# Designs tried in a protein design chat: VH-VL binders against q92529r149to334. Part 15

Target 1, 186 residues: q92529r149to334
Amino acid sequence: LGPGVTYVVKYLGCIEVLRSMRSLDFSTRTQITREAISRVCEAVPGAKGAFKKRKPPSKMLSSILGKSNLQFAGMSISLTISTASLNLRTPDSKQIIANHHMRSISFASGGDPDTTDYVAYVAKDPVNRRACHILECCDGLAQDVIGSIGQAFELRFKQYLQCPTKIPALHDRMQSLDEPWTEEEG
Key: E = the ipSAE of ESMFold2; O = the ipSAE of OpenDDE; V2 = 0.75 times the mean of E and O plus 0.25 times the DockQ between their complexes.

## First folded at step 17 (VH-VL; framework fv_tafolecimab)

Design U4 (at its last look DockQ between E and O 0.06; V2 from the best seeds 0.00; counts 0 for: pae E 9.7 > 2, placed apart)
Fold by OpenDDE, look of step 17:
Structure U4 (fold): chain C 186 residues (1-186), chain A 130 residues (1-130), chain B 106 residues (1-106)
Amino acid sequence: as target 1 above (186 residues)
Amino acid sequence: QLQLQESGPGLVKPSETLSLTCTVSGGSISSRSYYWSWIRQPPGKGLEWIGYIYYSGSTNYNPSLKSRVTISVDTSKNQFSLKLSSVTAADTAVYYCARDSYYTVENPSYGTTSSYFDYWGQGTLVTVSS
Amino acid sequence: EIVLTQSPATLSLSPGERATLSCRASQSVSDYLAWYQQKPGQAPRLLIYDASNRATGIPARFSGSGSGTDFTLTISSLEPEDFAVYYCQQYSNWPTFGGGTKVEIK
């Protein structure tokens, strides 16, 4: 990925995930992300995909998904995907919305057949704790975004295997949202 | 139910290579979700992680053992193996194979430094003695 | 390498008493900490993962807490079968284990 790939997408916000994704099977993880997409889309005015009648959420999902943070919801953003992180910025790059280290991202998926334009990923950060972040990727970009994330996952993993002495605990040091983003050389 | 079982010689001479195999049953080693680790415990001492392998053959080793350790996988047999070369008395231990419980389908980098271990073999004692 | 220090080395208690075990990391491990129980001649058994989550089948009397560098395993009321060695393990970096705490009967 080199310096990374940048997409223009819409950020819809995030919803807290109260349980570790590692403790959940793949099916449940998928359901959580899809439910997260649905809930956030319903909460954000003008969001696409909230149009279909939804099944009542399961008790399980309700216990796993917490409060939504709709700060920056509906904003067009620049999403930069690299082996280091997913970086979300305002279009003018003046404000960082989020900078999630790749190692803090536990899961990423697309929407369901009714929400194909959405990408959701679960990340840990000091502000939102563990949360599922929702991106609207229009014009077929969702697949590209997911593909890029997947590639970044793989490359980062390979890098790690080549250099196992790196201290993973550094992922806890999140750059302040007010600080300029410095590209980490992957 | 997932089961892991260690097998191999219980006695190895100094300077030789320790060789163990872990047989996995009740589940596939070719799962994209899991890593497979070797852990050892010297008699009366604590636990030391040796390394792990992914079904694709990707490995990661404890830096202290890296030069002597080789982990391999045989997906056709649903097994993975440990080789530890140039053994000394210090390598006498109960050796465990274990499953890395942190499963990730899409992001192998998340928690790939290590994870916790939810399934363990019963362990096999390997004694290094002349 | 992240070093985990467990304290006390030995904890002598009676059945029904509360056990509190400490694990300290040389650097922050976030919540990437697990606890294991090991009985003589047996493999370790996972008790807690992600600092505070009970593994499947683990009784409610076991609880984990903490983040960063300081972690605690609590057994609210010791049962006879709980007398064993307990290990903490971090997985923020390559896995390392604490030296263990032996919970023995008084």
Scores: ipSAE 0.061, ipTM 0.599, lowest interface PAE 2.5, mean pLDDT 87
Fold by ESMFold2, look of step 17:
Structure U4 (fold): chain C 186 residues (1-186), chain A 130 residues (1-130), chain B 106 residues (1-106)
Amino acid sequence: as target 1 above (186 residues)
Amino acid sequence: QLQLQESGPGLVKPSETLSLTCTVSGGSISSRSYYWSWIRQPPGKGLEWIGYIYYSGSTNYNPSLKSRVTISVDTSKNQFSLKLSSVTAADTAVYYCARDSYYTVENPSYGTTSSYFDYWGQGTLVTVSS
Amino acid sequence: EIVLTQSPATLSLSPGERATLSCRASQSVSDYLAWYQQKPGQAPRLLIYDASNRATGIPARFSGSGSGTDFTLTISSLEPEDFAVYYCQQYSNWPTFGGGTKVEIK
C-alpha cells in the first residue's frame, strides 16, 4: 500500500481515444500515445521541444484519436502516483483536475527519442471519457514518472492477487484525503 | 445511509430558469471517488441524463441540453445544484439527483470508470406552466 | 449518440414465468451496460452493471448477459414485485437509456 509519490509536472491536455486500449496490441498502444503527444504539442505553442518533423500517421492511428481538450494546457500540477490512482491537482489551489483510479488507466508510455520529456497515459473519466493525457516533465523526470507509474501497476496487481474482494483503491483514496494537520502557534 | 434529496420550486413559468438543489447526507460530496449527476424523466417517458459535476467544479453535460444547463457545487453545504434556462412545457419532468457508482474492475491494471448510478434521490416533479 | 433499442416494448407474463428482455446498441458498448428496474412513483433501482454483475442486494433470479451490441436481462421466475418497467443504460459514451420494457401481469 505505500503513501504514493508526488511530482510537479506540466499538464498539456488530453485527446480522446475512440477505441479501447484492451482491443489493441502493444505496438499500436505505443504509437497512439506518441501520436497523441505529437498532436497536443502542436496545439500547445508553449510546449518544450515543439515538433515540426514527423511522419504522417497511418489511417489506423487517424481513426483512433478524436478531439483534444486543452482547458488546463500548460499548467503546473501536482501529480500523485499511488497503487490506487493518479491524482492531478493544481498546486496553487485545492482544485482536483482529475483523479484516475488504477482500474481506469489502460496504459502509460513515454515519448519517442525526440520527445523524452513527455509521459502519456490513457484513462477513462466522466469529464474526458477515454482520453490520452499528456504530461511534460523536467530533465530526466519523465523516466522517474513513468517508472513510478509502472511500479504502481505492478504492486497493485500483486495486492489484487492477495485480496481480490478488497480493492485497495478505496483505502488509498481515504489515505490521500487524510493529511496531518499541523498544530502550530500562529 | 447515504441519502440524496432534491429540493426546489415545483412550478416554473415558461422562458424562466428551473433551479434545483440536491442535498447529500450520510456522506460527503468532497469525495475523489464519486461524481454527482442530474437525470430527468418526463411523465410517461424514459430517462434522460442531464449532466454531472465533480466536487472540484468540473462538469460534463448532455450535448442536447448543454447550451441551457449549468450544474454547480457548494462543498461547504454538501450540495450540488441544477439550473436549466429558457424552459418550455417539454421540460416538465421528474428530476432526480444521483451518485455515480465507485469503480468496477475486471483486471487490476485495467478497468472502466463507471457511469451508472447507484444512489438516487426520490425525485421532484417540476411542472412548466403559466 | 449511442441509441439503445429495447424489446419487446411490453411483456405480459404471470408470476412464476421466465422473463427475457433485450437491449440492442447502435454501436459496440463493450460490456458497459447497466439495467434498472422502475416501479410507478419510484426512482430507478440498479439491478445489473457491467452487463452481468448483480448490484448489491439484488436477488439471484435477475441475471444479465451479452457484450458488444446485444444484451439480455433474464428474470428466471417472476415474483409479484417484479412487474415494473426495465431500462438499459450504456456508459461507453455519455449515458443514454433505452426506451424501456414494461413487464406486466397477464
Scores: ipSAE 0.011, ipTM 0.431, lowest interface PAE 9.7, mean pLDDT 78
ESMFold2 (binder alone), look of step 17: mean pLDDT 91; pTM 0.931

Design U5 (at its last look DockQ between E and O 0.06; V2 from the best seeds 0.00; counts 0 for: pae E 4.7 > 2, placed apart)
Fold by OpenDDE, look of step 17:
Structure U5 (fold): chain C 186 residues (1-186), chain A 130 residues (1-130), chain B 106 residues (1-106)
Amino acid sequence: as target 1 above (186 residues)
Amino acid sequence: QLQLQESGPGLVKPSETLSLTCTVSGGSISSRSYYWSWIRQPPGKGLEWIGYIYYSGSTNYNPSLKSRVTISVDTSKNQFSLKLSSVTAADTAVYYCARDSYYTVENPAYGTVSSYFDYWGQGTLVTVSS
Amino acid sequence: EIVLTQSPATLSLSPGERATLSCRASQSVSDYLAWYQQKPGQAPRLLIYEASNRATGIPARFSGSGSGTDFTLTISSLEPEDFAVYYCQQRSNWPTFGGGTKVEIK
């Protein structure tokens, strides 16, 4: 990715995730991110995510998803994706909304067929703790965005494998440890 | 236990429309977690994905078949159906319905989707012949 | 479209032997690869998902490995019931399957 790739997307906010995504099975992770998209879209005025009636959330999901932070919700932002981080800035680049190191990002996914314009990712930061961040990526951009994130994850993982302290078998098989990837600060 | 069962005519004439129904039992089609797919296999050949439907009615089709394929869902009957128009001998195959599990576009895939088919129908042979 | 190439096309082995099947993708699919077993007259059965996870009820002799473009299904010791056709599968834009590897009795 080199210096990274930049997209113009809309930030919708985030919702706290009270459990480590790595400790959950794929079905649950999928449900959490989809539910997060739905909840945030419902909470943000003008968001196009709540088009259809959805089933009530399960008790399980309610226990995993916490409070929403809708600061900067609805704002157009510049999203820069690199092997180092996901960087969210205002269009004029004067304000950083979030800078999530790749090591702090545990999961990223697209929406369901009814929310194809949305990308969600789970990251840890001092402000939101562990939270699922929701991006609106219009005009088919969501596929490009998620592709870029996926590429960044893979490249970073490869880099990690070149200098491993402990080599996990596969990214998704990594221990259910609520610990970020240890970057050896070279 | 979840079960899928294909039903429909085993013989279709050329240029007509193939029509099949998949009946799901032991679980609900109205789930946000799963997609419902049709897959076919010509005799002695490999597998080809036809398309899927979501409980909401959202569909996606194989580009090679898109112009001829229609998939629909009836949540009240816990069924989804396949229609393939303008059939030829090349459409002779065993047709399977299947549940597509863990359907997500997620990292670290290069824009790929994580999914697999964990439940299958027994399949139904459809022969296109005059 | 991502093309999956399986090799060999046919693998002739005896019971008790180790089977190694390859699946190569035309582009990276990360670890989002599944393996299926199909016996004559039956629907495919899911064996492995996400490259290395055994599906429910799958014996320990089946294992999957790999990431990116190169994947392997291993049967540590072939049982008589393991002689079948094996398919790999990925999904990018839409699901695609490999051409299959037939494991037959030598």
Scores: ipSAE 0.100, ipTM 0.659, lowest interface PAE 1.9, mean pLDDT 87
Fold by ESMFold2, look of step 17:
Structure U5 (fold): chain C 186 residues (1-186), chain A 130 residues (1-130), chain B 106 residues (1-106)
Amino acid sequence: as target 1 above (186 residues)
Amino acid sequence: QLQLQESGPGLVKPSETLSLTCTVSGGSISSRSYYWSWIRQPPGKGLEWIGYIYYSGSTNYNPSLKSRVTISVDTSKNQFSLKLSSVTAADTAVYYCARDSYYTVENPAYGTVSSYFDYWGQGTLVTVSS
Amino acid sequence: EIVLTQSPATLSLSPGERATLSCRASQSVSDYLAWYQQKPGQAPRLLIYEASNRATGIPARFSGSGSGTDFTLTISSLEPEDFAVYYCQQRSNWPTFGGGTKVEIK
């Protein structure tokens, strides 16, 4: 990926995720993404609908998602994807909405038939803590964005496997992705 | 719509190099979203992944074939190519080119990546015989 | 290397019958398993991705289930065009395929 790839997408906002994504099964992670998109789309005027019909959230999904942050909601942004980070900024003002290093990102989902125009990803940052960030991408762009994120993840992991200290570095990233509240479940 | 087409000689002598080209049409190989793979299938047998290339030239190969495989890309021609050296009768197979597509990805610190081959070429039979 | 073991090797059935195909991974692959259909003389076609999601244009009679190490492809009522070989595939370090299950006319 070199210095990265940049897309212009619409930022819809983020919603706090109260549990580590690693502690959840795959089906639940996908449902969290879809519920997060639904909640943020309801709160943002002019957002496109990605779903045929809205489904009621499960009790588990309702307990995992927290408060929304809609500070930059609805704004066109520049998303730069590299092996080092996902960077979200406003093109006009150069204001940074978020800068998420790879070690702080747990997963991304989108561009499938159910979320054709959306990409969501879960990351930690000092402002939003662990949150699901929602991007509205149109005209097939969601597929390009999710593919670029996937390749950035794969290339970054391949880089760490090639270094002599890969186990400590890999372990540090895994530890930073773990959420302390999951310890309460035993 | 996106289409992939393999081309190259159908007959190769033992110890020589097998060379194939995949031409992509209805889409761009320079897409930042995809890896481009070669996969083979010996007659009457299963599928074996050979390797992939990203349009920038970055590659990864099946460890069992790595010493003999080179995959290259020519973005100006919208093509990627396979060379397999020192072939034997065991390399007789139908060779496919294919595209990887993503829908969900996890941070690879867990050692897992989710991608699937959503478009395939028609395949080309390469026979290694003397 | 993750080995995928498919069973049975051959499944002889008639149109209208239910087919159940198994794929077992030598270690957990989470839900990152795909299923492909291959007809004679044709390239494989993606049926199922992420264990249970149908690819675009795949009929509802195809369904996938399972997670971790044990996965199943089900064809609820076989159509004449469903007699083919089916492969499972995973991609942790590098892609590996199962040995295939041939679904043939009894």
Scores: ipSAE 0.084, ipTM 0.629, lowest interface PAE 4.7, mean pLDDT 80
ESMFold2 (binder alone), look of step 17: mean pLDDT 90; pTM 0.926

Design U6 (at its last look DockQ between E and O 0.08; V2 from the best seeds 0.00; counts 0 for: pae E 7.6 > 2, placed apart)
Fold by OpenDDE, look of step 17:
Order: structure tokens, then sequence, then C-alpha cells
Structure U6 (fold): chain C 186 residues (1-186), chain A 130 residues (1-130), chain B 106 residues (1-106)
């Protein structure tokens, strides 16, 4: 990915995830992200996607998904995907919405067949704790975005194997939404 | 139910290579969700992580053993193996294979540093003696 | 390398008593900490992961707490089958284990 790839997408906000993704099976993780997309889209006025009649939320999902943070919801943003991080900025790059270190991102997925224009990922940060972030990627861009994220995941993993000395827990202290984004070489 | 079983010689001579195999049953080793680790425990002592392997063949080793350790995977046999070269008496231990429960799914990097181990083999004693 | 120090080395208690085991990390491991029980001749059994989550099938009398550098495993009321060695393990970096706490019958 080099310096990374940048997409223009819409940020819809995030919803807290109260359980570690590691403690959940793949099916449940997928359900959580899809439910998160649904809930956030319903909460954000003007969000694209005719959501069909939703099944009643399961008790399980209700216990896992917490409060939504709709700050910056509906905003067009620049999403930069690199091996270092997912960086969300305003189009003029003056404001950082979120900067999620790749090590803090536990899961990413596309939407379901009814929400194909959406990408969701779960990340830890000091502001939102563990949260699922929702991106609206229009005009078929969702597949490119999720593909890029996947590629970044793989590359970062390879990098890690070459240098396994980094402590993931330290990123929780270092990552701040107010910190300027620095491109990591690699 | 997932089961892990260690196999290999229980006796190895000094300077030779220890070789063990872990056979996984009740589940596929070719899962993107898990890593597969080797852990050892000298008699009467604590536990030491040796390394792990991913189904793709990607490995990570304990820095203290890195120069002597090779872990490999055979997805066709649903097995992964450990080789430890240049063994000494200090390498006498019960060797365990285990499943790393860190779900990697889309992001291997998230759980690549390490994880906890939810499934273990019964362990096999390997004694290094002349 | 992150070093985990467990205390006490040995804990002598009677059935029905409360056991409190400590694990201290040389540096912060966030909540990336697991606890294991090991009985003689057996492999370790996962008790707690992510500092406070009980593994599947683990009785409610086992609980974990803590974050950063200080962690505690609590057995609210010891059962005869609970007398064993307990290990903490961090997975913030490459996995390392504590030296263990032996819970023995008084």
Amino acid sequence: as target 1 above (186 residues)
Amino acid sequence: QLQLQESGPGLVKPSETLSLTCTVSGGSISSRSYYWSWIRQPPGKGLEWIGYIYYSGSTNYNPSLKSRVTISVDTSKNQFSLKLSSVTAADTAVYYCARDSYYTIDNPAYGTTSSYFDYWGQGTLVTVSS
Amino acid sequence: EIVLTQSPATLSLSPGERATLSCRASQSVSDYLAWYQQKPGQAPRLLIYDASNRATGIPARFSGSGSGTDFTLTISSLEPEDFAVYYCQQYSNWPTFGGGTKVEIK
C-alpha cells in the first residue's frame, strides 16, 4: 500500500461494542457488525439504504452493542488506509475524526446484501473505547474499501512477523484523535 | 470437539534435533481464526511459549528460541510440527501443542502478538539424555 | 519480555475458604491476561481470559479482575478439586507466563 490509499466516503458514526471480538465466533462478529450498520443508519438522518423490516434485535446483540456516538455523522471524509492505520479526516484534512492504529482494529466487514454500500470495522480508541465504526461507501466503492483494509491487514501482519517486539497495548496510550497523523514508512 | 495430540520420540540425544507433531481433530487447522502454538514446561517449572504457526505457514517464535526453532504446518494432514535443533538437557520438558484463541479473521495483526490458549494437547515428555 | 510475578508462591487453605491470587506484570498488559489451572500430570486449563472473562464451562466461583499491571484471580469458595497450580499469562506481547501459585490443602 506504500503511503496508503485514500477514499472519499461518508462517516456515519460508531456504536460501542461491549465485548471483545475475540470472545465471539465469526458468525456473531458478523452479526454484530451488520446490526451496528443497521442501528447507526437508522439513527442518522439521510443515511442511504432502504432498510427493510428488521428482525427484532436478539437479546444477545442488545447486550453486546452499546451507545452510539454520532459525532461527525453524515460527514464526507477522507479515509486513508495504510499498514499503519485507518485515518479518517475532514475533506480539507484540517480535522481528524479518527485515527485507528491497525493493531487496534479487530474486525472489518462489508454490509449484508441490503447494505452493500457500507463498511464497518471494530476498533479500540481512547474516545470510543471499543466501537464499531460505520462508513458509507457509495458507487460500488465498498468493495474497494474493504479490499484495501484486508490488504493492509495482511501486510501489517507480515511486518509484525518480521519485528514481533512491538507491544499492542501501548497503542491505547499513544493514540489520540488530536494527534497529527504521521505516515509510517512501510 | 476439538482435540490436539502431540506425538514424537520421548528421548533425544544432546545436539540432535527434537521433532514433534501435533495432530488436530474435530476441527480444521486451515481456519483463518486461529493460530497454533507450541508450549513447553520443564519438570517442576513454569510454562514457556515456543512459537506459533498460521495455516498459511506464517510463523512467530520466542526470541530466546528463534535460532533453533522451526514450526511447520501440513494442512492436508491437519497437523503442525515442531523442530528444535541443538538440544541440551535444558530442553527436557513436557511439550504441549495448543490452539491460540485469538480470532484473526480479517486482521491477523490484531491477534498476532499472542493470545490465550483454549485447547491443549495432553502434552508429551521429551527427555534430552545421552 | 514482559515478566509476570505471581504471589504468593504457595497458598494453604481449607475447603470453603476464599482464595486470592495475585499476578503482577513488569509493564502494562492492558486486559490481555489469562489464568490457567493445572493439576498434576495434566495440561493447563483455561479459566479466565481478557482479565475477567470466564472461559466456557468454568464455575462461577472463579473470577478475574484487574488491568494494566495488577491482576487478581479469586476463588470465592474453594472446592476440593480446586487445589492445583494456577498460572497467569499475558498476551500483550509474545506470550509469557507467571511462575505459578500453588493452592494446597491446609
Scores: ipSAE 0.032, ipTM 0.602, lowest interface PAE 3.7, mean pLDDT 87
Fold by ESMFold2, look of step 17:
Structure U6 (fold): chain C 186 residues (1-186), chain A 130 residues (1-130), chain B 106 residues (1-106)
Amino acid sequence: as target 1 above (186 residues)
Amino acid sequence: QLQLQESGPGLVKPSETLSLTCTVSGGSISSRSYYWSWIRQPPGKGLEWIGYIYYSGSTNYNPSLKSRVTISVDTSKNQFSLKLSSVTAADTAVYYCARDSYYTIDNPAYGTTSSYFDYWGQGTLVTVSS
Amino acid sequence: EIVLTQSPATLSLSPGERATLSCRASQSVSDYLAWYQQKPGQAPRLLIYDASNRATGIPARFSGSGSGTDFTLTISSLEPEDFAVYYCQQYSNWPTFGGGTKVEIK
């Protein structure tokens, strides 16, 4: 369990996710991240240009995404990816912008043909509740970033499988629904 | 640049097991962003998806073939493999391996579906003949 | 299983002509549809994804349209290298492919 891998990326902001990820299929999650990137990019001065024209958001998508939060928008940040968390800090490393524990992160998306420079992830935290966080990863970096996040997911899941005795203490302090480490899907 | 290459016997007897290997070069099969698929095409006919594997071992199969299909991965050799049991002449086809363009990474507890295929092997003909 | 029906089975056209290929799904697939080109003895090549987005390196003469159940691939002016078989593929559920449309020289 090391200090992780660190990248310098641009934080574009986040947008609320109003429904549980467990109620949504894979194609809907992909649509959520594409729509979230679009909305945040439209709201942030100096963000990379708009994607190709898209169809209007479906009624389902408009019911899933809430208000955007542009605090820290457009800032270069230090992103550290480890099996414990995704940690976002200011460039001088003196201020934590966000720290999302692995169990609070439901999925990540990025690097597809129409989001080549973007990585998005959905996490729950005290400030933003459940939100989709958008990172701009220029010069081909998005593939490395999403790959590292995926590795962290896989390694954390393997650690959970080896240490199941921690489950009772966690259940005593938290709602067990929507907990990533309690998933039975493989 | 990423390349996929199928290998294995070109002739298989009926009722035996068809076994193929796909070797990935110019990239890593241990990618957290991609699934690895087998797709087949009978001579002069259309394409049929067989199944995929994630490098961790998680699989999903075409329901019509599921009872006969096993896909496995060997990350140390940068390879994934197909076994199709109890073959008949209807299983004669060109077999392709392909990279599934999946850029959404879930917690492993969530179900996922394939998307589209951006890199394909050259294909290998397997004939089932007695 | 989502069945994709491609029509026509064969288009006989000359270079410079416009080709219009149809793909119809047995149920809605939203815009989760891709198009592939396949030449004899070769693997399929991705042309279009998400119904209308051109894959990188694909010439502008290729365009896709449609949503739900009815989809179209258009080749605005056929080049000699465009005479091939074209397949649609949906990914709203586990992948299925259409039967193909062969575009051949008249």
Scores: ipSAE 0.015, ipTM 0.474, lowest interface PAE 7.6, mean pLDDT 78
ESMFold2 (binder alone), look of step 17: mean pLDDT 91; pTM 0.934

## First folded at step 19 (VH-VL; framework fv_tafolecimab)

Design V1 (at its last look DockQ between E and O 0.40; V2 from the best seeds 0.00; counts 0 for: pae E 7.2 > 2)
Fold by OpenDDE, look of step 19:
Structure V1 (fold): chain C 186 residues (1-186), chain A 130 residues (1-130), chain B 106 residues (1-106)
Amino acid sequence: as target 1 above (186 residues)
Amino acid sequence: QLQLQESGPGLVKPSETLSLTCTVSGGSISSRSYYWSWIRQPPGKGLEWIGYIYYSGSTNYNPSLKSRVTISVDTSKNQFSLKLSSVTAADTAVYYCARDSYYTVENPAYGTTSSYFDYWGQGTLVTVSS
Amino acid sequence: EIVLTQSPATLSLSPGERATLSCRASQSVSDYLAWYQQKPGQAPRLLIYYASNRATGIPARFSGSGSGTDFTLTISSLEPEDFAVYYCQQYYNWPTFGGGTKVEIK
């Protein structure tokens, strides 16, 4: 990734995730992100997506997804993906919408077949706590964005392994280790 | 439609280096969405993952083979290659190239760094014999 | 290394019968498990991913279940083309495969 890759996407806001993604199975994680996309898109005027009548969310999903933060919703942004972070900025780069350290990001996925232009990722930050952030990525850009995030995950993790300060926790231990892995700032 | 095809010598002498190439067609290897793996299968035995490469050149290898394995990518040719050094009879196998499918990505600190394989080459038999 | 043990090694059945294949992991792999079908002289074909999701184009008679350490592939009614070797694969860590179950015609 080098200095990182930048995409122009639309930010739709985020929704709080009240449970650690590591404590959930893949199916549930996927459902959470898809539901998050659905809820945020419904809440944001002008969001693209033919939302077919979806079955009511399960009680479980409803208990995991919290309040939405639609600040900056609908705004075109510059998304920079690097091994360090996902950086969301206004197009003129004058305002930072969010800077999510890679260590604070646990999960990213695309939408369902009806929401293919959307990417959702789960990150921790002081403002939103643990939240699923929704991006509209048009014209097939969604796959590239997801791929870039995946690459960043891998590269950052490799760097971490070269200088391990802590053994990474196994994701299946269902222990809500909500604390991000600490990097020794050399 | 995406197709993968292995190519290389079917016979390698002991202590030499096995070299294979996978040619990808019907899709770009430079996709940011996929990883590309080598997998082998000794005759009559199970499957063993060797390693993967990303289009940028990032690699990950099976720990049991790491010291002998090198995977490389040539984006201009839409190919990626496998080199396995110091081969023995135990390295006799059908070698497959495959695409790793990622519908979601997880931070390895929180999840897996590997995936399942949705597209496979037909495989090529490599025999190690004097 | 996560070891996957498949059982039985061989399953002899007739067309139309139900096949149940087991895959056990030496440690929990959550739902990071895939199933493949391999016919003689062919590459493996993806059947199931994330323990229970059918791959594209896979008939409904194939189903996967399980989590943690115990997984099952079920073929509800065997078709003639289903006689093959089946492998489970975990991707919780670096990918490892089971030893396979051969489903053969009785």
Scores: ipSAE 0.280, ipTM 0.697, lowest interface PAE 1.1, mean pLDDT 88
Fold by ESMFold2, look of step 19:
Structure V1 (fold): chain C 186 residues (1-186), chain A 130 residues (1-130), chain B 106 residues (1-106)
Amino acid sequence: as target 1 above (186 residues)
Amino acid sequence: QLQLQESGPGLVKPSETLSLTCTVSGGSISSRSYYWSWIRQPPGKGLEWIGYIYYSGSTNYNPSLKSRVTISVDTSKNQFSLKLSSVTAADTAVYYCARDSYYTVENPAYGTTSSYFDYWGQGTLVTVSS
Amino acid sequence: EIVLTQSPATLSLSPGERATLSCRASQSVSDYLAWYQQKPGQAPRLLIYYASNRATGIPARFSGSGSGTDFTLTISSLEPEDFAVYYCQQYYNWPTFGGGTKVEIK
C-alpha cells in the first residue's frame, strides 16, 4: 500500500524484449521471462548458480530477446514499489538504475521452483527500451517483492477505473499500460 | 504429499460470524511460491472464490464479499482461517480451502496476482439456519 | 465481473466417445483459463491451466484449447471415471467460474 515499500535486492541486469508483450500469448511471455533469467544469470558473476537448465530456446524465443545490459550487474540496489512506480536506485551512490511508472510495466514473474530467489519484470524506459529486468532476492524476499508489485498493480487499476468518463470505452480499448500507444519520444 | 483440511462448525445462525480453519499438512504454509485461498459452492450450484492470503499476511478478497471477509494466517500452526460476518441463508455452502499456484503477476489489464488452484481440501458444509 | 458461460449444460455420451466442452467469457481473458473436474461428493480437481497446459498427473486424453473469449476442453476417448461435472475458471482478474457441464453416461 502507498507510500511504497523498499527492498534491498541484487540487480542482475536486463535484456531487451523486441516484441510487444501484447502480441505474445501467455505461454510465450512466461518462456521469455524464464529465458531472460537464465541468460542474465549465466552472464553475471556471483549469481546463484547450479539452477536447472531449460531446453534450448525456440526460434520464436531467440527472435524475441535482444541484447542484454549488464552495466549494473550484481549490484545491491534499493527497490521501491509504490502505486506510482518501481524505482531502482543504487544504495551507495543514489544513482538511478531505472524508474518505471506503473503504466510502463506489463508484468512481473518469479522463477522456476528451483530458482525461487529471482524476480523478473518487463517494462519500458528511455534507456533500455522494452526490457526484462532481473532481480536476485534473498530467501523469502522474492515472494514479498512479487506480492508488493501485484498489490501495486491492483491499487493502480482501481484508481484508474474511478475515472471512467475520461475513457468512455475503457474496457474495450485497454490492452497494456506498458504499450497503449507506440509513439516516438525523440 | 500436501494435504488441506477444513474444520469448523457446520451450523451457524443468521447474523453471526462463520469461522473456518484450514490445516496444511505434508508441506509448509510459509512457502514462498503459493497463495492460500477460500472457495465456496452453494448446494447444487457453481463455485465462488472468496479470497486468498500470502504467508506474510497480504490478502485479496472477492469485491462482492470484501466488506464481510477476513482471512488470516498462523504460520506457527501451519493454518489459515476464514471469517465471514453477518451471514444469511445465502451463505450456506460447501467451503473449500485451496492452494493458489502462481509464478506471475500481471498489470491489471491482463489479470491479477491470483491464478489457478492445484490442491483442494475435502470441503466442509456450513449451513446457515436459525 | 467476468462471466463464464459453459455449454452444453449436459453432455450424454458413451465410454470411448469424444467429449467437447465449451467455455465462453464475457470479455477477453487472454490465456488465463483453467479447467476442473468434480465428481459427486468430491472437491474439484485441476485438469488444465493457462488454457492448454495439463496439470501434473492428468492423462493425455484431456486437452484444452482456445484463447481470448472461446475455450474448449476435449476428452479424446471417455473412460468410465471421466463422467463428472467440468468447470472452467478465469484468472485474468479476480477468479470467476463457469456454471459447469455435466458429462453423463448415455
Scores: ipSAE 0.014, ipTM 0.500, lowest interface PAE 7.2, mean pLDDT 78
ESMFold2 (binder alone), look of step 19: mean pLDDT 90; pTM 0.928

